# VHH binders against Methionine synthase reductase (mtrr-1), part 5

Target 1, 246 residues: Methionine synthase reductase (mtrr-1), of Caenorhabditis elegans (q17574r271to516)
Amino acid sequence: TKPFEVLVVSAEFVTDPFSKKIKTKRMITVDFGDHAAELQYEPGDAIYFCVPNPALEVNFILKRCGVLDIADQQCELSINPKTEKINAQIPGHVHKITTLRHMFTTCLDIRRAPGRPLIRVLAESTSDPNEKRRLLELCSAQGMKDFTDFVRTPGLSLADMLFAFPNVKPPVDRLIELLPRLIPRPYSMSSYENRKARLIYSEMEFPATDGRRHSRKGLATDWLNSLRIGDKVQVLGKEPARFRLP
Short names: E, the ipSAE of ESMFold2; O, the ipSAE of OpenDDE; V2, 0.75 times the mean of E and O plus 0.25 times the DockQ between their complexes.

## First folded at step 1 (VHH)

Design n4 (framework vhh_nb_b201)
Fold by ESMFold2-Fast, scan of step 1:
Structure n4 (fold): chain B 246 residues (1-246), chain A 125 residues (1-125)
Amino acid sequence: as target 1 above (246 residues)
Amino acid sequence: QVQLQESGGGLVQAGGSLRLSCAASGFTFSDYWMGWYRQAPGKEREFVATISSGGSTYYADSVKGRFTISRDNAKNTVYLQMNSLKPEDTAVYYCATDLSPEEYWSLFDSGYDYWGQGTQVTVSS
C-alpha cells in the first residue's frame, strides 16, 4: 500500500523515424533492488509512478497563499477536534506531520481543474469586484456551460486560475481541504529482466492554450524527461486504493 | 482518420442491464487509453470509466460495482457492461480516446481528444 523507492539506471532517447503520431520516444530503466523479490511483473503490466507536481507551480500557488516563506517549515497539525481549522479537516491522504511544500508537491492534485466549490473559495478570496463577479458566475448554476467550456474542458489548473485572477489570495487551509488526492500514474512496462523494469514513452510538446498557463498534457512527460541515472523515484506495485472496485 | 462508433444503447427497466460497444479505427488501438463518458439532459458531461492500454480500469464513484469496462485489442473494441441500472443513469454515452501514450493520466475528461457520436441509454422507473 505504501510507495517504495526504485533507482533510475538508464535513460536514453529512441526516435521512431517511421511514426508520424509522435516526435520522440524515451526509454527509462528502473532497478527495483530488493523490492523485486516481492513483485511478479511481466511485460505489459502496469507500474504506478508517484509523479510530483512541478516545483514552479507549487511555488506559485504557495506564494499566492502568502505562505511560501514558511513552506519548508515542519507543519505540526493540531490534534484538537473542536477547531474548524486545517487540523479538524485533515484529509486521509495528508500526513499529520509534514511541510506545506511536501503536501503541495506530493499529496494534492493541483493540476486537476478546480471544481465549482473551489472556484467559490477563489471568489471569496479576491479584493477585485470584477474578479469576484466572474468567479461567482463560473460556480453558479447559470454558469455551468461557461465553467465546462472555459475551465473544465480546457483543463485549467489552479495555477492557471490564479494567473488569470491575480488578486485572488486563497487561504491555504481551504486548498488542502478541497484539492483532491494526487494519484500515482500507471505506465506499462516494455520489459522486466534482472529486477529492472524498462519503460518506453512518447515525448510530446503541447503549446499553452487560451486560459492555460501550462500544458495540461505532458506534465508527467516533463517529469520523466527530467530523470537521470542515479535518481530515485517513488512507485506503487499495484493500482491505488481509491480506484479499487468495492 | 480516427473514428469511434458506439452501439448497444436502448430502453431498459430499472434494475436491468445493457452492454455498450465502441468500435475504433484509424489508430493503433492497443497503445491507447479508452474511456466512457455520459451526458444527461441539461447536465454537464461526466466521466464514467476508463481503461489503460495495459488493462487497468478506473470508475466514477456513482458507477463503481455496477459498471465494468473492458477491451478487446484483437477487435479494436472497448465495452461498458452496465448492471443494476437506475433512472439516474439515463444519458447519452460517449466513447473517447486521447491518442496519448500510456503515460497520460486519462481520468481528466478534457484530456480526451476524440469522441464518438454517442448512444442513448434510457432507464425507466
Scores: ipSAE 0.000, ipTM 0.102, lowest interface PAE 17.7, mean pLDDT 74

Design n5 (framework vhh_nb_b201)
Fold by ESMFold2-Fast, scan of step 1:
Structure n5 (fold): chain B 246 residues (1-246), chain A 123 residues (1-123)
Amino acid sequence: as target 1 above (246 residues)
Amino acid sequence: QVQLQESGGGLVQAGGSLRLSCAASGFTFSSYAMGWYRQAPGKEREFVATIYSGGSTYYADSVKGRFTISRDNAKNTVYLQMNSLKPEDTAVYYCAAELGYDSFTWEDVYEYWGQGTQVTVSS
């Protein structure tokens, strides 16, 4: 299925006037335009939002790679099948024209904790011998507990790792090859009428943990909260393909 | 080849509990979002719950607070714990490996579905 753009036509805070506990919820309405005629959505159906990575986090990563100044130039990317196995089991050889900003904003899961192969690249990309030693240790048998405790369990992102190791300057090509693919996020529609889908949700926030010194909101919640009337967002046109008999 | 196999369905009284399991094979389980859908007699298939590769979850309003989705990446299994079951929860429950896509093109996506497991809740 191919993503298409829908228009944000309302973005408002809503409270339940009859609730004993007044909670603020957010309501987002998107207009499907001409795509609505083909989709036959009903309340309770899922919309798959292509949730972009936060611009601030993308800029931080691209700056550390030394490529922020060329982030909007078109480039040709070619990924071989072996490299794709590291990035979420997408088979085949891919050759595409894109931009680095598009890749890091919409295509790569920069929020998922780096695996050991990516940490090894970070180790090879630092000028600081103490950082290199620590990162290599996280990839060794002796560092298994530290990898789990420092990276895996707290769910550190690539940006968190780069913040913790300020002298790491990884090659952007290696990040593209080793970061997982960003998967669209489903949200149930509370209503669908006149080509418009409405979502009602509560804010979600992840608490501060070891390795993350501060609380942060979930990627999708942060993004939904940033939406304003007139914004265009990408969605997949329907819930996952239903089971079909031969 | 890719296979999703559901188990744990059956007949249960209203107010009871069931735990569904979905065993996955043939792909890198930890990289995929996993979900549960259901189809009641005479109705369209509807979303129940999803768990993303990073562990965050999302639930349909009709099951929120009663159902819990979880995963075990070491065992390549996703679970649906169903509590406080109601007759209206009666349906065939399907496991799905949600979307996996080529990040350089949106024309190529992977979706995998299991064969389903029947849940019947008597009043």
Scores: ipSAE 0.000, ipTM 0.110, lowest interface PAE 17.4, mean pLDDT 73

Design n6 (framework vhh_nb_b201)
Fold by ESMFold2-Fast, scan of step 1:
Structure n6 (fold): chain B 246 residues (1-246), chain A 123 residues (1-123)
Amino acid sequence: as target 1 above (246 residues)
Amino acid sequence: QVQLQESGGGLVQAGGSLRLSCAASGFTFSSYDMGWYRQAPGKEREFVATITSGGSTYYADSVKGRFTISRDNAKNTVYLQMNSLKPEDTAVYYCAKSTYDEWGLPLYEHDYWGQGTQVTVSS
């Protein structure tokens, strides 16, 4: 439930002798320190890493909201007194006193495809009539197939939508209210002993979707590949809250 | 025209075993993560297990050590081996094809096809 900090104590590349293609795998060891006393692990159990959103994607979104220049200033979150929501509350996954950069880097899932309510906000946030019309179509009853085919099935992110609709400038407070919590990513432990968890993984490659040439590489994998001895990372020692079918 | 067809459910006594199968078509099966989800009467649909295209497996805490997910890329089929079944495992089980964002991270919304397969565990 509550993330805690662990220390990277080794990061090595090893060859997988059982692969049909000789591929280099990476091995990372993290030290749980005093947190190990509260945890019982066996090889094969999962450790859940809190993977940050990429800095370039965060910067892109904050710039479109017109707030990149204040992204590192302390801010206090508050409920908009003009909101039409009864019993509206500040999202529990975001700290009340924080920075916009911290919120968008660690707390909000900016990579999940936006639902219709967020697309409606995007439609309200553009002065371009053609963009507004298309976005309203996507969140209408008649646009259900278009929403599924264009947004949901290909897994377009908020950044993808903002790129496709360059005149959309959404209010940052609406994004904080509507974006879901960033969920920690599971990795199987190959071993756990002396308070240390060891992970062995290989780079993930997927074919490009939606005609894009870019293969789907895991940014979680890229982030793990960037880790060095002495780095501190946030983890959950047990499975995060489960999700629900939409 | 992604299609997923579940089978292998049935009635079993507590402590028994069942093996579920999901036959997939309409996409390059070996390139996608596959998962199993379940929905008990009066409850939300919940995650059970997933297997990545690379063969890594992840399980819900409630089924760890009892269930095993596996795949056969030659047959375009994903399996769920269920051992030491408990009455609490009674649910309709659904097969899912993972959808990913551009970063290769799974979305928690999946394409679900077919009616699922009913598993009933009696005491």
Scores: ipSAE 0.000, ipTM 0.115, lowest interface PAE 17.4, mean pLDDT 74

Design n7 (framework vhh_nb_b201)
Fold by ESMFold2-Fast, scan of step 1:
Structure n7 (fold): chain B 246 residues (1-246), chain A 123 residues (1-123)
Amino acid sequence: as target 1 above (246 residues)
Amino acid sequence: QVQLQESGGGLVQAGGSLRLSCAASGFTFDDYAMGWYRQAPGKEREFVATISSGGSTYYADSVKGRFTISRDNAKNTVYLQMNSLKPEDTAVYYCAASYLPFWGTSPQDYDYWGQGTQVTVSS
């Protein structure tokens, strides 16, 4: 259930010798070490990688929240002792004692398009009347088409929204409450031999029908391409549990 | 009709400066992010700089510290100030507009494009 650390022991390019066009895939091999004794894997089984959010996006978001300067200090989440709200809870995907940098890098899905409740928080967090009006319009029943066309379908991230609306300064606690859990990404193992799992992948392509962002690389592919021999990676040996509040 | 019209291109010696302008019409300029892209002969369009409706900026690493993007909402115009120009900056420069820009810099992020202006930097 808990992720564990594996070591990157090779990172190679593989060319398809039978392709009529130049086609290159990347091959990553990770060493399970002593954890291999607890695992029974076959080729084709999935390994789940904990893909971190890009440092530049994390820093941008934390800076807009006014907390980048304390991002590496230990912090503890707590329920407000004065709250009597039904179902007031600390999100289960965030560790109680941690750092803001760790939460935003590994625990929260900042790349997924924000839903309408989060956009409403952004609207309440701006000092600019025009920004507030536009953000509230995106949350309205009449704005559903605009939300779909300009936010959901293009796949705007929280960072994109904050870039578009520079006067929005959301409270970091509201982001922690409303951002979904960052879900580990499955990759099929091409082989598992001698305690080492190997995966082969191509750069991800968005579907041609995915609107204006077709052909963009995905976060997981960018991260995998950055891996080098000696890097340590967090993985899960089984499908992650669904998000649930404590 | 949405129209973006670039100007200010030309020939300049290495180390020199140019200021590009893009005049916009046919849409509510203040609500749009504006960007600059360039295309050298035989290459794909590459990102140069972007500025949000509220004035936040982002630059390609190759131009950071040398180029400055700015906008004048009263004039419906976006600018690219190019300093310390290099021969490898030679390209056609395109102005682009997007209602809600991505944190990212694909040409597909932009809805409208100008016709381009040629910048040539001599060795």
Scores: ipSAE 0.000, ipTM 0.206, lowest interface PAE 12.8, mean pLDDT 76

Design n8 (framework vhh_nb_b201)
Fold by ESMFold2-Fast, scan of step 1:
Structure n8 (fold): chain B 246 residues (1-246), chain A 124 residues (1-124)
Amino acid sequence: as target 1 above (246 residues)
Amino acid sequence: QVQLQESGGGLVQAGGSLRLSCAASGFTFSSYAMGWYRQAPGKEREFVATIDSGGSTYYADSVKGRFTISRDNAKNTVYLQMNSLKPEDTAVYYCAAPDSWEELYFTLSKYDYWGQGTQVTVSS
């Protein structure tokens, strides 16, 4: 199934956004236009939004890699010619001919907390011996509790790690290799009528942590909250109905 | 106690130049990224420019090519050189020492991390 474009036709609050008693709920309505003829949606069915990574976060990461100036040039991904792996592969979620900006905006999950293999790459990419020592501790067997307590549980992103360790300049090819795929985000439709899907969602945020002084909203929530009437968004529609076994 | 103090604002004619300064105290300045933001009357604060601890810079599209951010770690000061000023640049300009990259780029700092601001008025 290929993503297709839908139009935002309303964006509003369902509950009082200034109330401290109840969770803030918002409503987005999208118009499927001509794509409505190809879809058989019912209330409760999921629609999958292709949520892009924020441009400023992408720029921050690419600048630290030293490649922001070439971010819009076409590049071809290939296996590292110095690798000795027999089964070396290019990640399937990334096109072979693309741009770095496109890869980091639409294909790679930069918001998921870095795993220990990526932290090791960060350790190898810093000129500061204190940063290197701390990063090596976090990816060691002895540092598992610290990794869980200070990285995984707080949900620190790659950008948070790069901010905390300002001398880390990771190779962009290693980030492409190790960052997971950015997965479209499912939302249940509260209604679908007259070519329009209505979605009601609750704001989700992460609390303040040692790596971040202030709380933050989740990627999908931040993006949905930014949508305005007239915006065009990419969605993965419902797959064609397959025969369901009795 | 973090303290930020902006200076260098004033009245200038369109096409003119101003240099803003922000003196910082109460923290290890060289370890922090620093940013400039602005707020016109009745509007939200808008990102202008940032400089990280390593000297790398990033600019809002509206000021790119006209403004230059720089820092002097020996003086605990960050600067904003503003050239080719337009009436649309009229605002109070604020210095910030953000706690996270999100504050620097997306989420503006809360009041406690801001200086008092310096008024820039560009006449037509």
Scores: ipSAE 0.000, ipTM 0.232, lowest interface PAE 10.8, mean pLDDT 76

Design n9 (framework vhh_nb_b201)
Fold by ESMFold2-Fast, scan of step 1:
Structure n9 (fold): chain B 246 residues (1-246), chain A 125 residues (1-125)
Amino acid sequence: as target 1 above (246 residues)
Amino acid sequence: QVQLQESGGGLVQAGGSLRLSCAASGFTFSSYGMGWYRQAPGKEREFVATISSGGSTYYADSVKGRFTISRDNAKNTVYLQMNSLKPEDTAVYYCATEYSGEWFPHLDTSDYDYWGQGTQVTVSS
């Protein structure tokens, strides 16, 4: 189904009075407006939030690609027959006519650890021989353990990789081709009445590893914590077939 | 448990140099980005420099070309080499670690949950 916009009408911190330690929950209420007539929700049903990528991370990536200054100009995705296979297709999760900012903010998963094909593109996009050698090692068969230990297990994002390899300047079209689609995040509704869905959630904590006190916070949790009254957010009322979760 | 201990501050004349050190313990040092911040009397804490776990560096415009950040993973230590010091560099310098593991220089200072006690740098005119 097509995403639609809802309005944040309350955003509150809720303290659990029975916690041994301070345990803070967040309560977010969104107003479905006119879309409420098309939806029948009951407590426990899921609402799917289209969680945007953080603006600073998007800007960092687009600046590294040399396209931040045109990020808000309309662009049309096209297949170049001279450089692409004749049956190559535009990725289904990206609109044909859009902006680079919109693509990187809402359509592409820039937070998921890059796969080996994307790391190979990064290797091809650096002028530094040492960076190139290291990146080629990470995407080689012999580098499988290093890839797992350095990239996959710690959950390094594309931005993390670009920060670690400052001379990598990848073509933006290769990123659009190889980045996975951004999956909407489900949240159970604690209540739904008068066109308004209420969500209650806790910040998830993971066990510390090797002396690390905190695991990295999730994109969805950080974004939800930033929401304030008056904010507009995009949602899907049903699990989308194109964005099915495992 | 996590401890950050700065050292190397002092009084120096304008144009002089100082090398700050931050000894870290209680966590896997090589896995975290490290940074330096400073706070002058009556002012907000200001970003100075950062170094990622992979060795990438980023500097505030006010110190670029004069300061160099580096790390020694074998010693669990991050360094700040300060050259061509100016009176406006006078501040308490703080060592910090990131908790998100992302792009350190773009985070609010409130996003760091590990701070050292600081070391005073005074540059006389």
Scores: ipSAE 0.000, ipTM 0.109, lowest interface PAE 17.0, mean pLDDT 73

Design o1 (framework vhh_ozoralizumab_d1)
Fold by ESMFold2-Fast, scan of step 1:
Structure o1 (fold): chain B 246 residues (1-246), chain A 124 residues (1-124)
Amino acid sequence: as target 1 above (246 residues)
Amino acid sequence: EVQLVESGGGLVQPGGSLRLSCAASGFTFSDYWMYWVRQAPGKGLEWVSEINTGGGSTKYPDSVKGRFTISRDNAKNTLYLQMNSLRPEDTAVYYCARSPDYEWFGELSPYDYRGQGTLVTVSS
């Protein structure tokens, strides 16, 4: 059930990777090593990649929270004193003892468009009256169309919102509470032999007028395109517990 | 548009020193926080250092604290990383990175804010 590391042993572009006008294919082979012994893989089976959030976005968010300088220190999640249980509930996608950098890199989905509750936290976290007014409007009943047009339809991430509202400095604990889990991404194995899985995936041209180029390609595709021989990646041999990818 | 060009990488022995440089163009360098990030063979990206606009505030992870020093020359639009007491585990491609711009329409990618990198190999 836990992720394990596999080694990238080949990474090849089938077409010119610098072309933005044509379909680009990439072929990646990962070596399962000793972990192959505990897997019952057949060609066509899915492998689930644990795709990390980009370091620049993580650093940007942590800097805005004022906690980048302690991001690598061991943190123990606090127990809410208002709970009625002997032990408070801790979010299932965050380890009890971890670091802020680890949480934001591997556990929290920072690319998913923030919902209205998170936008309200952003509104409460700005020193600028104009930003606060706009953010409160976006999370109000009256602002539902603006929320859809400004946030949901263009697929703005938390980082995008912080870009648009530069005086917002949210408390890191509220982000940990409200950000969804970062879920592993499934890819079908095109072949599996000698304990090595081969993956072939494709990208299409995205128009400049779309304005959402990085979101349209997605976190997983950009990350996979960055992989080189010798890189280590974390995978799950089966679908993540409880939640299936839509 | 935004360009960052790293240089100064090379082969160095354990315990040695190396200074990396990053030439910035296409933006007002003095208005941005700057970073060094690295990617070791078989590893993901690791943040290495951070510097504010004026150069008076710097941050480092424990893995390099006391050994690496980030600095900047705003008049020359140049970022530096002084690396001392180098270890084999410091072997990596080092990238210069800029904090993202506040203007956002989904057209700017965080990937476009880092340079092409410079290879540092610490080996005997």
Scores: ipSAE 0.000, ipTM 0.118, lowest interface PAE 16.3, mean pLDDT 74

Design o10 (framework vhh_ozoralizumab_d1; at its last look DockQ between E and O 0.05; V2 from the best seeds 0.00; counts 0 for: pae E 11.2 > 2, unsure alone 63.3 < 65, placed apart)
Fold by ESMFold2-Fast, scan of step 1:
Structure o10 (fold): chain B 246 residues (1-246), chain A 125 residues (1-125)
Amino acid sequence: as target 1 above (246 residues)
Amino acid sequence: EVQLVESGGGLVQPGGSLRLSCAASGFTFSDYAMYWVRQAPGKGLEWVSEISYSGGSTKYPDSVKGRFTISRDNAKNTLYLQMNSLRPEDTAVYYCAAPSDEELWQYLFSTGDYRGQGTLVTVSS
């Protein structure tokens, strides 16, 4: 299924009436408009929000790739002739004709800790021999403990790695190939009336799909807190398809 | 608000020692790996050391290995760099670095050089 647009029609602070200790909560209401005819929701059902990556982090990554100046130009994705055959595929979650800013903001999970294949690309993309040695160590069998201790367990993002290794300038094509899909985040609906879904959440509530131990806690909550009446947000009416070979 | 405040730099003679400190606030310091990076005059940024979130693992480039020691005090939200046997080549502005945060990225990006205030270390006779 494809994401569709809904309108933010209220964004307000409310008291949690069922809390043992009454606290102010945030309430967001979205209007499904004509899409409501396709959906049968009950309170407690999940709606999946497409939470964008932070703009400053996207800009930092694109600048390190040397492509920030063309980030808003239409581009057609193509297989790099020098890329290995099995890695030379356009990801299914990225449209063939798009912009680099759109890809990195909405399609690619730049906050997930990079796996060893991506760290290998970072190693090949640095002019500094000490950085290269360290990055090759992190993606090797011998460096598995260091990878766990320094990258995976702390939940370092691609941007964190690029800051820690300042001479790494990765090819943007390799990032598009290797970064995982940005997965929409589920929120339970507190009510659904007149084609409008209401969500009530605490400032610090962790999204159900966030499995990273030390990822930026509250990223989705920070995004929800930024929403204002009139904003348009992308949602999926059902759980996103897991992209795998059959 | 995320803040990283470096201190402890100064003028030191070759062979001398210096201890840098970085006071961190606005995030859960103990959850994240921390880094020291430096920028020598006319050079780009160079990774100097890294430490795991628990302090149990440290790494250094060959240029400082055996001379510099990174450490952290999670109870005080403070990162340290002990520098021994200093050489003229160690002359640089030293910066501590944390995982990405919107305010930190805004600050670093706005400087154009991906750097904040830092602390200056000058090794000279």
Scores: ipSAE 0.448, ipTM 0.796, lowest interface PAE 2.9, mean pLDDT 78
Fold by OpenDDE, look of step 2:
Structure o10 (fold): chain B 246 residues (1-246), chain A 125 residues (1-125)
Amino acid sequence: as target 1 above (246 residues)
Amino acid sequence: EVQLVESGGGLVQPGGSLRLSCAASGFTFSDYAMYWVRQAPGKGLEWVSEISYSGGSTKYPDSVKGRFTISRDNAKNTLYLQMNSLRPEDTAVYYCAAPSDEELWQYLFSTGDYRGQGTLVTVSS
């Protein structure tokens, strides 16, 4: 399904956003406009928001890659003609003609914990021998437990890793290759009527932990919190239900 | 390319049992915690089970605790879900899922990047 634009028509906090005792809840209403005629939402359906990565985090990563200055230049991706990979192709989530900023903002999941292959790339991209050693440990067979405990379990992001290893300067092409696809985030509709869908969500927070120096809000939660009346956002159309009772 | 292929679903009577399997490929299976999720009619995606990369730790929601058992064979790149004492409310499409942040748990995108195509479990008399 092709993404389409909807309009935020209401956005309000349901709970006190400053309360430390109660999880922050917010209610957002979006207007599907002309698209409503094509969409037949049912109870239990969700809105799939195309959530962008945070600009500051994207800039941070691009800066560490040494390509922030060219982040907005149009570029064309191509397959290395010397590749030995069978059926090598540009991933569908990445446009052939794009910008680095666009790719890292809308196409690549920079919040997902890096896999061992990416960690290996990070290890190869540092001039600091101690960093290299530690990163190699994490991506080694012997370091599987450490990798799980330090990286996977706490859900460290690429940015977290880069913060933890300040001398790592990864090549941007390898990041593009190894980062997973940024996927839309679903939110169940609390109501749908008159072309408008309402959703209520709870704020997600990831606490500070080893490797994550500061607490972090969820990607979608933080983005949703930034939405205001009048904003236009991209959502995926309704996907066919795989299973529904007659 | 990450591929997850679920199997083992079918029609079963209340109180019956099923064993689901998920064949994984395209990634280092043994490096990742794995999950089962399900989508019931008229409901959103629900977390069903979690298993650590080594299989040493498992987690279940209260809704299935004591009835479902997740396991894995890393040598075979296969995830399993033993479902016992099945109830009508267990009727759903079941998916195996690769690790993601908490916000990705509800993702039903059919790209295969994070979950398979699912297998239907119907519990009915």
Scores: ipSAE 0.009, ipTM 0.223, lowest interface PAE 10.1, mean pLDDT 85
Fold by ESMFold2, look of step 2:
Structure o10 (fold): chain B 246 residues (1-246), chain A 125 residues (1-125)
Amino acid sequence: as target 1 above (246 residues)
Amino acid sequence: EVQLVESGGGLVQPGGSLRLSCAASGFTFSDYAMYWVRQAPGKGLEWVSEISYSGGSTKYPDSVKGRFTISRDNAKNTLYLQMNSLRPEDTAVYYCAAPSDEELWQYLFSTGDYRGQGTLVTVSS
């Protein structure tokens, strides 16, 4: 299905006194405009939001790669023929030429904890012998417990790793090769009328004491909370609901 | 595994009453708000009621206010919906639901919310 833009037409925050675990609720309404008839939504269908990565994290990563100054210059998207990862392959057939900022903002998942191949690239990309030794340990068999305890379980992102290892300067092409595809996030409609879809979501927070540099909510939640009336957002088309009844 | 099992639906005449139950397991029931939703034939999901984790606060839309009463028994891990003065427009499949705290972007009416297969309520002359 193809992404398209919709318009945010309302947003409301509500503190949630109803749950010990869920702190807040929000209602967001988006207007599908002319796209509504093409999509033919049904009760229980999901909206898939194309959620961008945070600009501060993107800029930090691109600066560490030494490419922030050219982030908005056009470059050709290409696929390593031996890679099993798909970097913007579906958007690539419609956006063959793009920018580094676009790739890191909308196409690559920078929040998912780095896997072993990416950590090895980080180890290869530092001149500090202590950093190299530690990073090689984290991607080794004997370092599996430390990897689980300090990287995977806390959910450290690429930006968190680069902050912790300040001398790492990774090659941007290796990041494009190894970072996973940023996947659209599903949200079920609470209603759909007059070409407008409403969704209701609840917020949770991850405190900074859980190995993160700062407290943060999930990527989609932080982004939805930032939306204002008049914002344009990208979504994917209609998906059937598993629990719909006639 | 989180499980919610609704029961108590059936056929009633207009003006009648039913009490729905929802047995919960696989999570700490007393930590979560709970809610009821319904789906009438050919319509979307409609929120019917919500109750706080302690049972101290309840909320209803105007369509059912004064006729429906949500309650919970945290010692028995059970949610209830007392439905009085039933009307033909109350005909629907009724689901109890719990918001997920394991998925940061799934919310009310999400396909990933915990709910059962529902219980059918038919109000017919």
Scores: ipSAE 0.000, ipTM 0.386, lowest interface PAE 11.2, mean pLDDT 74
ESMFold2 (binder alone), look of step 2: mean pLDDT 77; pTM 0.784
ESMFold2-Fast, scan of step 4: ipSAE 0.000; ipTM 0.106

